# VHH binders against Iron-sulfur cluster assembly SufBD family protein PH0883, part 24

Target 1, 326 residues: Iron-sulfur cluster assembly SufBD family protein PH0883, of Pyrococcus horikoshii (o58613)
Amino acid sequence: MLLNGEDGSMTIKINHVKEYEALVEIYKKEGLDTSLFGNRIAAIIISGDKIIGLNSVPGVKIRGEEVENGVKADIEIADNVKLPFPIHLCTGYLRSEGYQKVIFNIKIGKNSIVKFTSHCIFPYAKDFSHEALTSIKVGENSWVSYEDEHIHGEGVRMISKTEIELNKNARYTGKFSLTKHRAKELKLEMIANLGERSVLELESKVKAVKDDSVEVREVAYLKGAYSRANLKSTVIAFDEARANVVNEAYGFGDYAKGHVECHEIVKGNADVQTVPLLRVKNDKAELTHEASIGRINEAQLMQLMAKGLTDEEATELIIRGLLGEY
Key: E = the ipSAE of ESMFold2; O = the ipSAE of OpenDDE; V2 = 0.75 times the mean of E and O plus 0.25 times the DockQ between their complexes.

## First folded at step 10 (VHH; framework vhh_gocatamig_d2)

Design a1 (from q3 with V99T; at its last look DockQ between E and O 0.25; V2 from the best seeds 0.00; counts 0 for: pae E 7.2 > 2)
Fold by ESMFold2, look of step 10:
Structure a1 (fold): chain B 326 residues (1-326), chain A 118 residues (1-118)
Amino acid sequence: as target 1 above (326 residues)
Amino acid sequence: EVQLVESGGGLVQPGGSLTLSCAASGFTFSSYALAWYRQAPGKKRELVAGITSGGSTVYMDSVKGRFTISRDNAKNSVYLQMNSLRAEDTAVYYCAAITWYTGRYSYWGQGTLVTVSS
């Protein structure tokens, strides 16, 4: 049973109030934005195989269905919708072991501007498998941004597959980051089809440590004339970690323009392979590639910390220097 | 289980000397950088001295020339020789085994109190 929010508050299932409150406390501990649980935010809050919170706003229809071991959600944004606040997608699993599957089908209408903030919250996981399937269809002249932030325990095995379809003049900006928590086993696949004059920007950053295994594949099919894509993947790997990253761009449309960036930062015995695959199928298309490899100097890091930087500040400064972000 | 056990703290007068020791177990000591941190009441922990896995040393500015960090990989131990002590050196001193990614993978001791007064 869902309690409706007749006072304008989010609908919360009665028997899951403590689980909802536990998620909010994790957000506070990790410094995540708790205003995303406010009543003006369209949201679906998932824990395990249950929908524990659901809120709609004008122009956004969210329908969820509890399924075996997970949740399937359909999210529809109407035509001509410009949202002032993000749509919040919270996927939680608060047990140490198990399996969760989530399926998101997201459809954005024409002439709309929306932002999604997505969190996966698995802080206690020791032996947990997570499978996420996401389909995103962006209507003509719409602009979507999608930020995906994760909190993982030490034993998460994750497979995430996302398909993106951009119609004429649509724009999509996506960001995935898993650098503060253990990757363990991670497989990410993102495939995008770009229509005429559409724009895609994808950025992924993953840190692999100990015996972590990471596979990332990001693909842009530049089918429409004047379509543009920028794919950036960064792998930071330490210890005995293994990572394989493939960034692909296919230039089909007249005057299509694609750029692929693969960046590696390595310490220890880590084994990282990054592969750009660029296929030009039209003599008026332009595809370019940039790659970099850096290695951390331990003494340099410690010297910055001796000057008063926290280890997080010093690490970020060295990593940004190696990535050339100045 | 990882253990870092500090010893050698105590009360000294300004200008005095003290040697801190840290015995380590439960990890491959020679592969880690080691450091001494300190924390005075109401202040953040700060790095005092560090020694890389390769033996290079670093020091905070206020202790250069007065403190010396060293390690003995055969004994799984790291040391801090503290000379010409000042009142502002008063703090709890912590031994740390540092990965260059220090978030969830750094190890810390329980600390030993050093008081410089009178």
Scores: ipSAE 0.038, ipTM 0.610, lowest interface PAE 7.2, mean pLDDT 85
Fold by OpenDDE, look of step 10:
Structure a1 (fold): chain B 326 residues (1-326), chain A 118 residues (1-118)
Amino acid sequence: as target 1 above (326 residues)
Amino acid sequence: EVQLVESGGGLVQPGGSLTLSCAASGFTFSSYALAWYRQAPGKKRELVAGITSGGSTVYMDSVKGRFTISRDNAKNSVYLQMNSLRAEDTAVYYCAAITWYTGRYSYWGQGTLVTVSS
């Protein structure tokens, strides 16, 4: 049984109303956009291994299947679709312990413009594992924006693997952020194949604290002629945290251009490693890289303090700046 | 035991000069940024000048061009040369050692009074 949402909300399963309400409350608490639950929004809402909400809109077909310990979803965007609202992918878990696997197969047609807003919300997790597998195929001349924001409790182990295929003249912008909460254990992998004149932009921002372990791997195969890729990773590591960032770019296509950027800040006894891997097998391709690893700039801190900020305020401001949270 | 001991404070006429010194002990001096703070009566403590562990200097706007902070790692000392002193520079000046590298640590001296008066 489905329950029609009130005040423009999406249709939800009646037997999961409590879960739905709980998620909405968490959104409110965390300052997330609750309008994403509107009936005009294409969406799939997952709690644990249950689909609690699913809404398709013209041009967007979402099929969901409950599987063992999770959900599989197929999302298809038709050709020539321009959505005024994002597609909302909401994955939540409201228990403290458990395992959840989500599989997203996303296919975007040709000449379409689509934005995804993805949330993983595990606010009470103490001993919880989350596995996310995503496949994204972007059709010719289509533009896709994918923003992934995570709300984690204290004990989340997450493995996320995303595979991206960009057809001719396709554009993909992916953003991953886990900065408001501790990472605990995070393995993030994004691998993209770039067709002719396709454009890839990936940006990952992660804060690691305490004994967190973070692994980030972004890979761009620039196979198509005139393809372009920008990979940017920012990791702030504190305390005893460990972070390993590996960004890879492969220049295979004629006049392919790739740029890899890694920025890491270490505070305390954190251990951070970054590896930029650039490989070219085409004399017309060009790959560049920029990396910085170090401590918080003392001069910057002092400059801010000289303006009246406390060391804590200054530090926070710098960190926010680095994470783009202004 | 960590110690920061300021010296050099006193009474000076407007336009005069004074050099403050701070001798440090009990910690790895070279690993710390050093700073001079001041607190005037009824005002909040404010950073006057700072020098990073790498030797970069920072000044509050009102003392730029007049004050110079320097450090001598061999002597575990930090200095503040104050020129063209003004009445508004009157305050208790504190030496501080600060580090963000292996965690946030701050050590403070007891302060030295600087009075600028005619």
Scores: ipSAE 0.206, ipTM 0.739, lowest interface PAE 1.6, mean pLDDT 89
ESMFold2 (binder alone), look of step 10: mean pLDDT 83; pTM 0.829

Design a2 (from q3 with S31R V99T; at its last look DockQ between E and O 0.30; V2 from the best seeds 0.00; counts 0 for: pae E 5.3 > 2)
Fold by ESMFold2, look of step 10:
Structure a2 (fold): chain B 326 residues (1-326), chain A 118 residues (1-118)
Amino acid sequence: as target 1 above (326 residues)
Amino acid sequence: EVQLVESGGGLVQPGGSLTLSCAASGFTFSRYALAWYRQAPGKKRELVAGITSGGSTVYMDSVKGRFTISRDNAKNSVYLQMNSLRAEDTAVYYCAAITWYTGRYSYWGQGTLVTVSS
């Protein structure tokens, strides 16, 4: 049974109130934005195979279906919707072992501006598999921002596939980050089809440590005239981690423009491969790429610590220097 | 189980010398950077000297020319030769094995006391 708030608060199932409160406390502990649980936020809160929180706002319809080992959710944004606050997608699993599958179908209407904030919350996982299938269709002249940040335990195996369709003049900016917690096993695939004058920006940043295994594939099909794509992948790999990153761009439309950036930061015995695949199928299309490999200088790190920086401060400074972030 | 065991601390007169040793077990020693830290009463722990997996060395400014760090990968050991000791060198000295991942996998010894007193 779902609880209805008198003031329009999020509907919470009675038999899961403690689990919902546990998720909020994890957000507080990890410094994540707890205002995302507010009553003005369209949201779906998932734990295991249960929907434990659900809230809609004008212009946003969220429907969820509990299925074996997971949840399917449909999220529809009407035409001419400009949301002042993000839509919150919280996917939790609070046990140490198991399996979870989530399926998101997201459709944005015309002339709409929306932001999604997505979190996967698996803090106690020691042997846990997570499968995510996401379909995002962006209507004409709409602008979508999608930010995804995760809290993982030490034993998460994640497989994620996202398909993005951009209609005329649509814009999508996607950011994925898994650098604060262990990747362990990660397979991430994002495939986007770009219509006329649409714009795609995908940025992913992954840190792999110990014996982690990371596979990332980002694909842009620039089908429409004047479509533009920028794919940026950054891999930080230490110890004996392995990472394989493939960024693909296919230029079909007149005056389509695509750019692929691959950046590696490597230390130890880590094995990182990054591969750009660029195929121009129209003599008026332009595809470019760049790649860089940065290595952590152990002596520089220690010298900074000898001048009074903590190991965390010195490490962050060196990584930021290698990434060009100041 | 990972272990770092310091030895060689003690009482020494100003201007004297002392050699600290740290024996390591439970990890692949040659792949880690090693360091000596110290902490005086009421002070923050500070890095004294470090040696990379490749053998390059770094020192805090106040000990340059007086202290020498070295490692012996065959014996899984790291050493700190301390010469021209001063009263301000009095501290508990810790051996550390350092990872390049934000310190989450760093290993620390229990420390050995060095007292420089007349």
Scores: ipSAE 0.137, ipTM 0.685, lowest interface PAE 5.3, mean pLDDT 86
Fold by OpenDDE, look of step 10:
Structure a2 (fold): chain B 326 residues (1-326), chain A 118 residues (1-118)
Amino acid sequence: as target 1 above (326 residues)
Amino acid sequence: EVQLVESGGGLVQPGGSLTLSCAASGFTFSRYALAWYRQAPGKKRELVAGITSGGSTVYMDSVKGRFTISRDNAKNSVYLQMNSLRAEDTAVYYCAAITWYTGRYSYWGQGTLVTVSS
């Protein structure tokens, strides 16, 4: 049984109204866009292993299936689709303990422009594991933006694996952000195959604190001629946190161009490793990388403090700056 | 035991000069940024001058050109040369050791009073 949303809200399952309301409240508290819950938005709303909301719009078909400990969703975007609003993928869990698996199979047709707004919302998690498996196929001449933002409690173990296939002239921009909350345990993997003249941009931002363990792996196979890839990872690690960032680029196509960036800031006793892997098997391909590991600049801190900021405030400001959040 | 001991405070006439010293012990001095703070009656404590572990200096705007912070790692000491003192410089001055490298550690001295008055 479905409940129609009020004043432009999406249709939700009546048995999950409480979960829905709770999620909306969390969005409000976290300053997230609550308009994403409108009925004009293509969306799937997941709480635990339940689909609590699902809305398709012209040109966008979403099929959801509840599975053991999670949800599987197939998302299909037709050819020649230009959406005025993003597709909202909302995955939440409102309990403190548990396991959730989500599988997203996304297929974008040809000549389409689509933006995804993805949220993982686990605000109360103390002992919670989240596994996300995503497959994205981008059709010829299509442009896709995928923004993934996470709201985590103290005890989230997350494994996210994303496979991306870019057809001819396809463009994909992926952004992952986990900077406002504790990462705890994060394994992030993104692997992309680039067709002819396709363009890949990946940007990951992660803050690790306490005894957090963060693994980031971004991989671009530049198979197509004139394909382009930019991989950028930023990790801020504090305390006793561990971070391992591996960005890989493979130049196989004629005149393929890849650029890998990894920037880390270490504070305290954090242990950070970065590995840029560049491999070329084509004398016409070109790959470059830039990597840096540093510390918070003391002079900058002091300058801010001299203006009246506390150590904590100054540090936070610098971190925000580094993460591009300020 | 970590200790920071300030000295050199006192009464001085406007336009006068004073040098504050801070002797540190009980920690690896060279790894710490050092700073002088001051607190005037009824006001919040504020950073007056700082020197990083690498030797870079920072000053609050009101003391730029008048105050100079320096450090001597061999002597585990930090200094604040104060010239052209003004009445508004009257405060208790505190020496601090701060590090952000291996975690946040802050050590403070007991303070020394500087009074600028005619």
Scores: ipSAE 0.076, ipTM 0.629, lowest interface PAE 2.2, mean pLDDT 89
ESMFold2 (binder alone), look of step 10: mean pLDDT 83; pTM 0.833

Design r1 (from q6 with Y101P; at its last look DockQ between E and O 0.42; V2 from the best seeds 0.00; counts 0 for: pae E 6.3 > 2)
Fold by ESMFold2, look of step 10:
Structure r1 (fold): chain B 326 residues (1-326), chain A 118 residues (1-118)
Amino acid sequence: as target 1 above (326 residues)
Amino acid sequence: EVQLVESGGGLVQPGGSLTLSCAASGFTFSSYALAWYRQAPGKKRELVAGITSGGSTVYMDSVKGRFTISRDNAKNSVYLQMNSLRAEDTAVYYCAALLWPSGSYRYWGQGTLVTVSS
């Protein structure tokens, strides 16, 4: 069932109010911002293969379509729109097992400033597969931020593919974080095409524990003159976890500048590989990288715990030291 | 299945000695740190002694010089020699396999009671 969110108010399906309220309670429990469910917030609230809430505001049109095993959403921001509040994308799955596919097509007009706050909420998942396909096209002179924080149960298998297109003078700042809950199996791919004088900043932070498997690929094609990209990936891997992170930058435009920053913190038998792939295709392009690998000192960790710190406190203190975040 | 089985607890007079043993199975013993924790009635569980996979040892301040942790990788066992016991050492002692002490990734034994009193 397709919902029209152009009324400027949140529409909740009558047979899903309990599910909507459950999502709000999860936000409260996890310390997420519940004001995102307010009347002034453009939003789409998904649970399973159903749209359970939909709200548009002036300058933002959200159309949703329920599809097999999921939802397809088209989000359009008009030209000359400067939103005072974020656009809320909530993707929920409240059962313990199953499959969900979501498709987001996001188009931002010219001269617009927009923030997206996205949450995937799968707290009870024990055997659940999630596939997300996202296309983001940012118009000239527009400034977009996109923050994505996830709540996962112990058995989530996630594949997320995002394509970003930045037009002239567009700026995109993206942040992905999954450090408080199990990654289990995570495959992320982000591919960005940068036009003239556009700016891309991506930051991803993932903690892999137990037998988790993490794959991250972030690619920046610096096609326009004076385009700039900064790709920062941080992987914290413990136990028997495995992670592969590939950050790629391709310098095509005159005076394109790219920087790839890969940080890994390893403890135990974890296997982490981070690989910067930098290809300069223009004599005037400049691509650089920085990488760091820190290994937690087991004896120092236990010494801190013997002085009364919890293992979490001691671990966080050592991680801060390795990252230089004193 | 990971198993940790403690033994050697009991009643002892102040100044006495006890040796605690912990037999481990179900994981690659030599790859991980082992520790002894203790919890007195009404108190928080605290780390008493630890031994890294490489054999380095650490101790809480109050037991330094009195307790010795050791491991035998061939027997999948970790030991705690407790000498010069005091009343404040009375607690349930737990063997732990520290799979990089990240919350649910730490395995505990069921504990063995040590009572130090006259």
Scores: ipSAE 0.106, ipTM 0.672, lowest interface PAE 6.3, mean pLDDT 86
Fold by OpenDDE, look of step 10:
Structure r1 (fold): chain B 326 residues (1-326), chain A 118 residues (1-118)
Amino acid sequence: as target 1 above (326 residues)
Amino acid sequence: EVQLVESGGGLVQPGGSLTLSCAASGFTFSSYALAWYRQAPGKKRELVAGITSGGSTVYMDSVKGRFTISRDNAKNSVYLQMNSLRAEDTAVYYCAALLWPSGSYRYWGQGTLVTVSS
């Protein structure tokens, strides 16, 4: 049985109304956009291994399947589609312990413009593992934006693997952020193949604290002529946290151009490693990189404190600044 | 046991000078940023001056040019030289040791009263 929202919300499975409401409340609490739950929005809402909500719109077809310990979803965007609203991918878990696997197969047609808003919401997780596998194929001349924001409890182990295929003249902008909550254990992998004149922009931002372990790997295979890639990773590591960032760019296509940036901030006994790997097998390709490892400036903290901020507020402000969040 | 002990407070005339001292023990002094706070009656505690573990200094605007914070790691001490004192400088002054980023490592002295009055 399905329940239609009275206020323009999407159709929700009646037996999951409580879970739906709980997720919406979490969105409110975390300051996330609750309008993403409207019926005009293409969306899939997952809680645990259940599909709570699923909504297709013209030009966007979403098929979901409940599988063991998770959900598989196929998302297909037709040719010549321009969406006024993002597609909402909501993956939640409301228990403290467990395992969830989600598989997203996304196919974008030709000449389409689409934005994805993805959320992973595990607010109560103490001993929880999340595995996300995403495949994205972007058709010729299509533009895709994919923003992934995570709300984690204290004990989330996450593995996220994304494979991206960009056809001719395709554009993809991917953003990953886990900065408001501890990472605990995070393995983030994004691998992209770039066709002719395709453009890839990837940006990852992660904060690691306590005994967190963070692995980030972004890879761009610039196979197509005149392809362009920009990979940027920012990691802030505190306390006893460990972070390893490896951004890889391979220049294979004629006049391919790639840029890799790795920025890390270290405080305490954190152990941070960054490796920009550039490989060229074409004398007409060009790859560049920029890497930096810094630290939180105590003087800046104190300056802010001298103006009336608490050390926590000051720290947060500095971090936000470093992460480019204001 | 961690201890911070302030000294040097007292009554001084406007325009006068006073030097506060803070002796620390029980922790790795050189690793900490140090600061002087003050709290006037009816007001919130505010950071007056700070010195980082690296020796950089910070001052609140109202005391710039008048106050100087310094540290002596060999003596596990931090000082606040206060010149051109004003009535509005009247407060209990506290020495603090600060360690970031955890924010959990903060040590305070008991405070010393500075009264600026004619």
Scores: ipSAE 0.446, ipTM 0.871, lowest interface PAE 0.9, mean pLDDT 90
ESMFold2 (binder alone), look of step 10: mean pLDDT 82; pTM 0.821

Design r2 (from q4 with Y101P S104R; at its last look DockQ between E and O 0.35; V2 from the best seeds 0.00; counts 0 for: pae E 7.3 > 2)
Fold by OpenDDE, look of step 10:
Structure r2 (fold): chain B 326 residues (1-326), chain A 118 residues (1-118)
Amino acid sequence: as target 1 above (326 residues)
Amino acid sequence: EVQLVESGGGLVQPGGSLTLSCAASGFTFSSYALAWYRQAPGKKRELVAGITSGGSTVYMDSVKGRFTISRDNAKNSVYLQMNSLRAEDTAVYYCAAITWPSGRYRYWGQGTLVTVSS
């Protein structure tokens, strides 16, 4: 049985109304966009291993299946689709302990422009594992933006693997952000195959604290001629945290151009490693990289303090700046 | 035992000069950023000047060009040369040692009074 929203909200399963409401409240609390729950928004709302909301719109078909310990979803965008609103992928878990697996198969047709807003919301997690497997196929001449934001409790172990296929002249911009909450254990992998004249932009931002363990791997196979890839990772590591960032670019196509950028800041006794891997098997391809590992600048901190900020405020401001969260 | 001992404070006329010294002991001096703070009556403590472990200096706007902070790691000391003193510079001046960026460790002296008055 389904319940229609009275305020323009999406249709939800009646037996999951409480969970739905709880998620919406969390969105409000965290300052997330609650308009994403509107009935005009293509969306799948997952809580645990249950689909609590699903909405398709013209040009966007979402099919969901509840599976053991999670959900599988197929998302298909037709050709020649331009969406005025993002597609909302909401994955939540409201318990403190458990395991959740989500599988997203996304296919974008040709000549389409779509934006995804993805949320993983595990606010009460103390001992929780989340596995996310995503496959994204972007059709010819299509533009895709995928923004992934995470709200985590104290004990989230997350493995996320995303595979991206870009057809001719396809564009994909992916953003991953886990900066407001503890990472605990994070394994993030994004692998992309670039067709002719395709463009890949990946940006990951992660904050690691305490005894967090963070692994980030971004890979771009520039197979197509004139393909372009820009991989950017920013990691801030504090305390006793560990971070390993490996960004890989492979230049195979004629006149393929790739750029790998990794910036890391270490505070305390954090252990941080970054590896830019560039490989070219085409004398017409070009790959570049920029990597830095540094620390919060004492002078900058002090300067801010001299202006009246506390050391905590100054530190936070600098970190926010580094993460581009202004 | 960690100790920071300020000296050099006193009464000075407007336009006068004064040099504050802070002698430190009980910790690895060279690893710390050092700073001078001041607190005037009825006001909050404020950072006046700082010097990083690397030797970079920072000043509050009102003392730029007048005050100079320096450190001598061999002597475990930090100094504040104050020139062109003004009445508004009247305060208790504190020496601080700070570990950045962790901010985990901060040591303070007892302070020395600087009074600028005609």
Scores: ipSAE 0.244, ipTM 0.768, lowest interface PAE 1.5, mean pLDDT 90
Fold by ESMFold2, look of step 10:
Parts: sequence; C-alpha cells; structure tokens
Structure r2 (fold): chain B 326 residues (1-326), chain A 118 residues (1-118)
Amino acid sequence: as target 1 above (326 residues)
Amino acid sequence: EVQLVESGGGLVQPGGSLTLSCAASGFTFSSYALAWYRQAPGKKRELVAGITSGGSTVYMDSVKGRFTISRDNAKNSVYLQMNSLRAEDTAVYYCAAITWPSGRYRYWGQGTLVTVSS
C-alpha cells in the first residue's frame, strides 16, 4: 500500500517508513543532497527488492515493478520538457549480505532537458552482489546529464551495464565516481551509439585500494555525421589493487570526432592497465587519445601534513596536482 | 600482528631535552614512512615530524630547528630528538606508520606523555 502525504509529499509505502528514513540519514552522514527527497522531485527510491518511494512530476512518468531479487523501473520523459530539478534514482541495500538486481529503462522525448542524480547506497555491505542494467534512449535535440555517486561498504561486488542511444543533435553527459569508498570488485560497462550531430561526454573516476579488482569499459560508436565523443577515465590504484580500463571509439560518420583520455595514478604494487582502442571506419573521421601516469611523492605528502592538512586532504591535493585539476 | 611501542616520555623542564623512541614489529619497517604526531588536551592530533622510507625528513614549522626525526632500519625503530622544549610542546606523542593508499596512517602506537613544566 502506497501513501501520499497530506501536503503532496512523496508517495511511500507505509511499512517502509523506517527504511526510507534510514536512507535519508545516510545521505546526511555522507554529505549528499537531502533535498532530493522533496515533493518537487521525480524519484524512485529502492531498497533491496522493494520500491519504498515513488514520485512523478509533470512531464515525467516513473513506473516501478518489484521483481525477484530487485526492481525494474521504466522512466519516460515527454517531448518538450525542460526540468528545473533533477530526477532522483536511489538504489539502496541496507543489509550486510545478499544480492540485488535493478533494471532501468529510460526514454527521453524530443527537445527536452533533464538531469538525473543517481545514488547507490550500500553502506553496511560486507558480502553483497549488485547487478544493474540500464538502457537510456535520448530523443532528438535533448540534453541529458547523469551523475552517479556511490556509497559502498567493504564487500560490494558490482556489475553495471549501461546502453545509451543518442538521436540527432542529442547530448549526454555522464559522470561516475567511486573514490571515497572501497571498490572491492567493480565491473562497469557503458556502450553508446551516437546519431548525427550528437555529443557524448563520459567521465569515470575510480580509486582501487587493498586487493580491489576494477574493470571499466566505455565504448562510443560515432555513427552519425558530426557526432562527437569524449571519454575520460581516471584510475587511482594503490596497494595490491588491479584495474583494467578500456576506452573504445569507432568513427563511422562523416566528420565524427572522438577523444579518449586515460589517466592513472599508481603507488605500491598495484597493477593498472588502461587501453584506448580507436577504430577509424571513415576517411573523414578523427579519433585521438592521450594518457598520463603519475606517482605519489611521499615527501610532498608528508610536507603538506606537517602544515596541518589531514592525510586525506594532502592526498587529494597531490592527486589534483598530478592530474592538473585545481 | 603490527605493533608500535613508544617510549621516552616524561617530565622535563623548559629548555630541556628528551628523546622519544618507537619500536616497530609486524611489518616491513624499511618500506614504510614513519611519523610522530602529538595531541594536547582540547586540540586535534597534529603531525610533528615525518621521515620517508628513503630517509627524507619533514617538520611542522613550530618545531623545525628544535626537533630531529631519525630512523634505524636495522633496529626497526624511529626516534624523535626534542631539544629546547617549551610548555607548548606538552602533549601525548604518537608513533605512526604511514600506509598507502590514501595516505592515512594505518598503524598507531598507544602514545607516550611529554610534560614540559617547572
């Protein structure tokens, strides 16, 4: 049974109020934006295999279906919709062990501007497997931004596959970040097909520590004329971690332009491989790549800490300096 | 099992000297950077001096010229020579081994108290 608040607040199931409140408290503790739980935000809130919150707004229809070990959600944005607030996708798992599968089918109409804010919230996981399948179809002249931030416990094994279709003149900007929490085992795959004059920007940033195993694959098929893709992958790997990152671009359309950036910061015995794979299939297509490798300077780290910075602050400053970000 | 054991703390007069020692076991000492931290009542723990695995040293500004950190890899020990002590140096001093990945200290001793008073 679903309940709507008297003041038009988000629809939640009455027997899951405590679990919903637990997710909100985790957001507060982790410094995430709690305004995303407001009544003006289209959202689906998942915990385990249950939908515990659901809200639609004009121009956005969200339908959820509880399935074995998870949830399947269909999200449809109408034509000519320009949303002032993000659409919130919260995927929670609050137990220490188990399995969760989520399937998101997202379709954005023509001439629309939409931002998604996605969170995966698994803070207590010690032995947890998560499988995510996402399909995103972006209509003509639409602009989509998709930001994905994760809170993981120490034992998350995650497989995520996202397929993106960009129609004529569509734009998609995607960001994935897992740098404050342990990756443990991560397999991330993103495959995008670009129509005429479409633009894709993907950025992935992962920190692998201890014995973490990370695999990232990002693929852009630049099928349409004048399509553009920029794929940026950053891997920070320490200890005994292993990471394999493959960024692929295929230039089919006339004047298609693709760029791949692979950056790695390595310390210790970590084994990192970042591989650009560029295939030019049209004489007028242009594909380029660049890569950088940086090492952490321990003396510089300690000098910053002696000036009053915490370990985390000093590490972040050194990493930003090596990546040229400041 | 990793262990860091501090010693050498005590009561000393202003202007006096002390040498702190930290004996380490349970890890490959020569591969780690070592540091001394201190915490006075009501203050956050702060880095006093550090020494890299390669032997380079760093110091907080207020102790530079007065304190010297050194290490003896054959004895698995790190030392802090503290000269010209001031009342402001009164604190519990902690030995720490720096672990990578995040640059956070992974291993701490229990601390040794240094009191500088008349």
Scores: ipSAE 0.046, ipTM 0.636, lowest interface PAE 7.3, mean pLDDT 85
ESMFold2 (binder alone), look of step 10: mean pLDDT 83; pTM 0.827

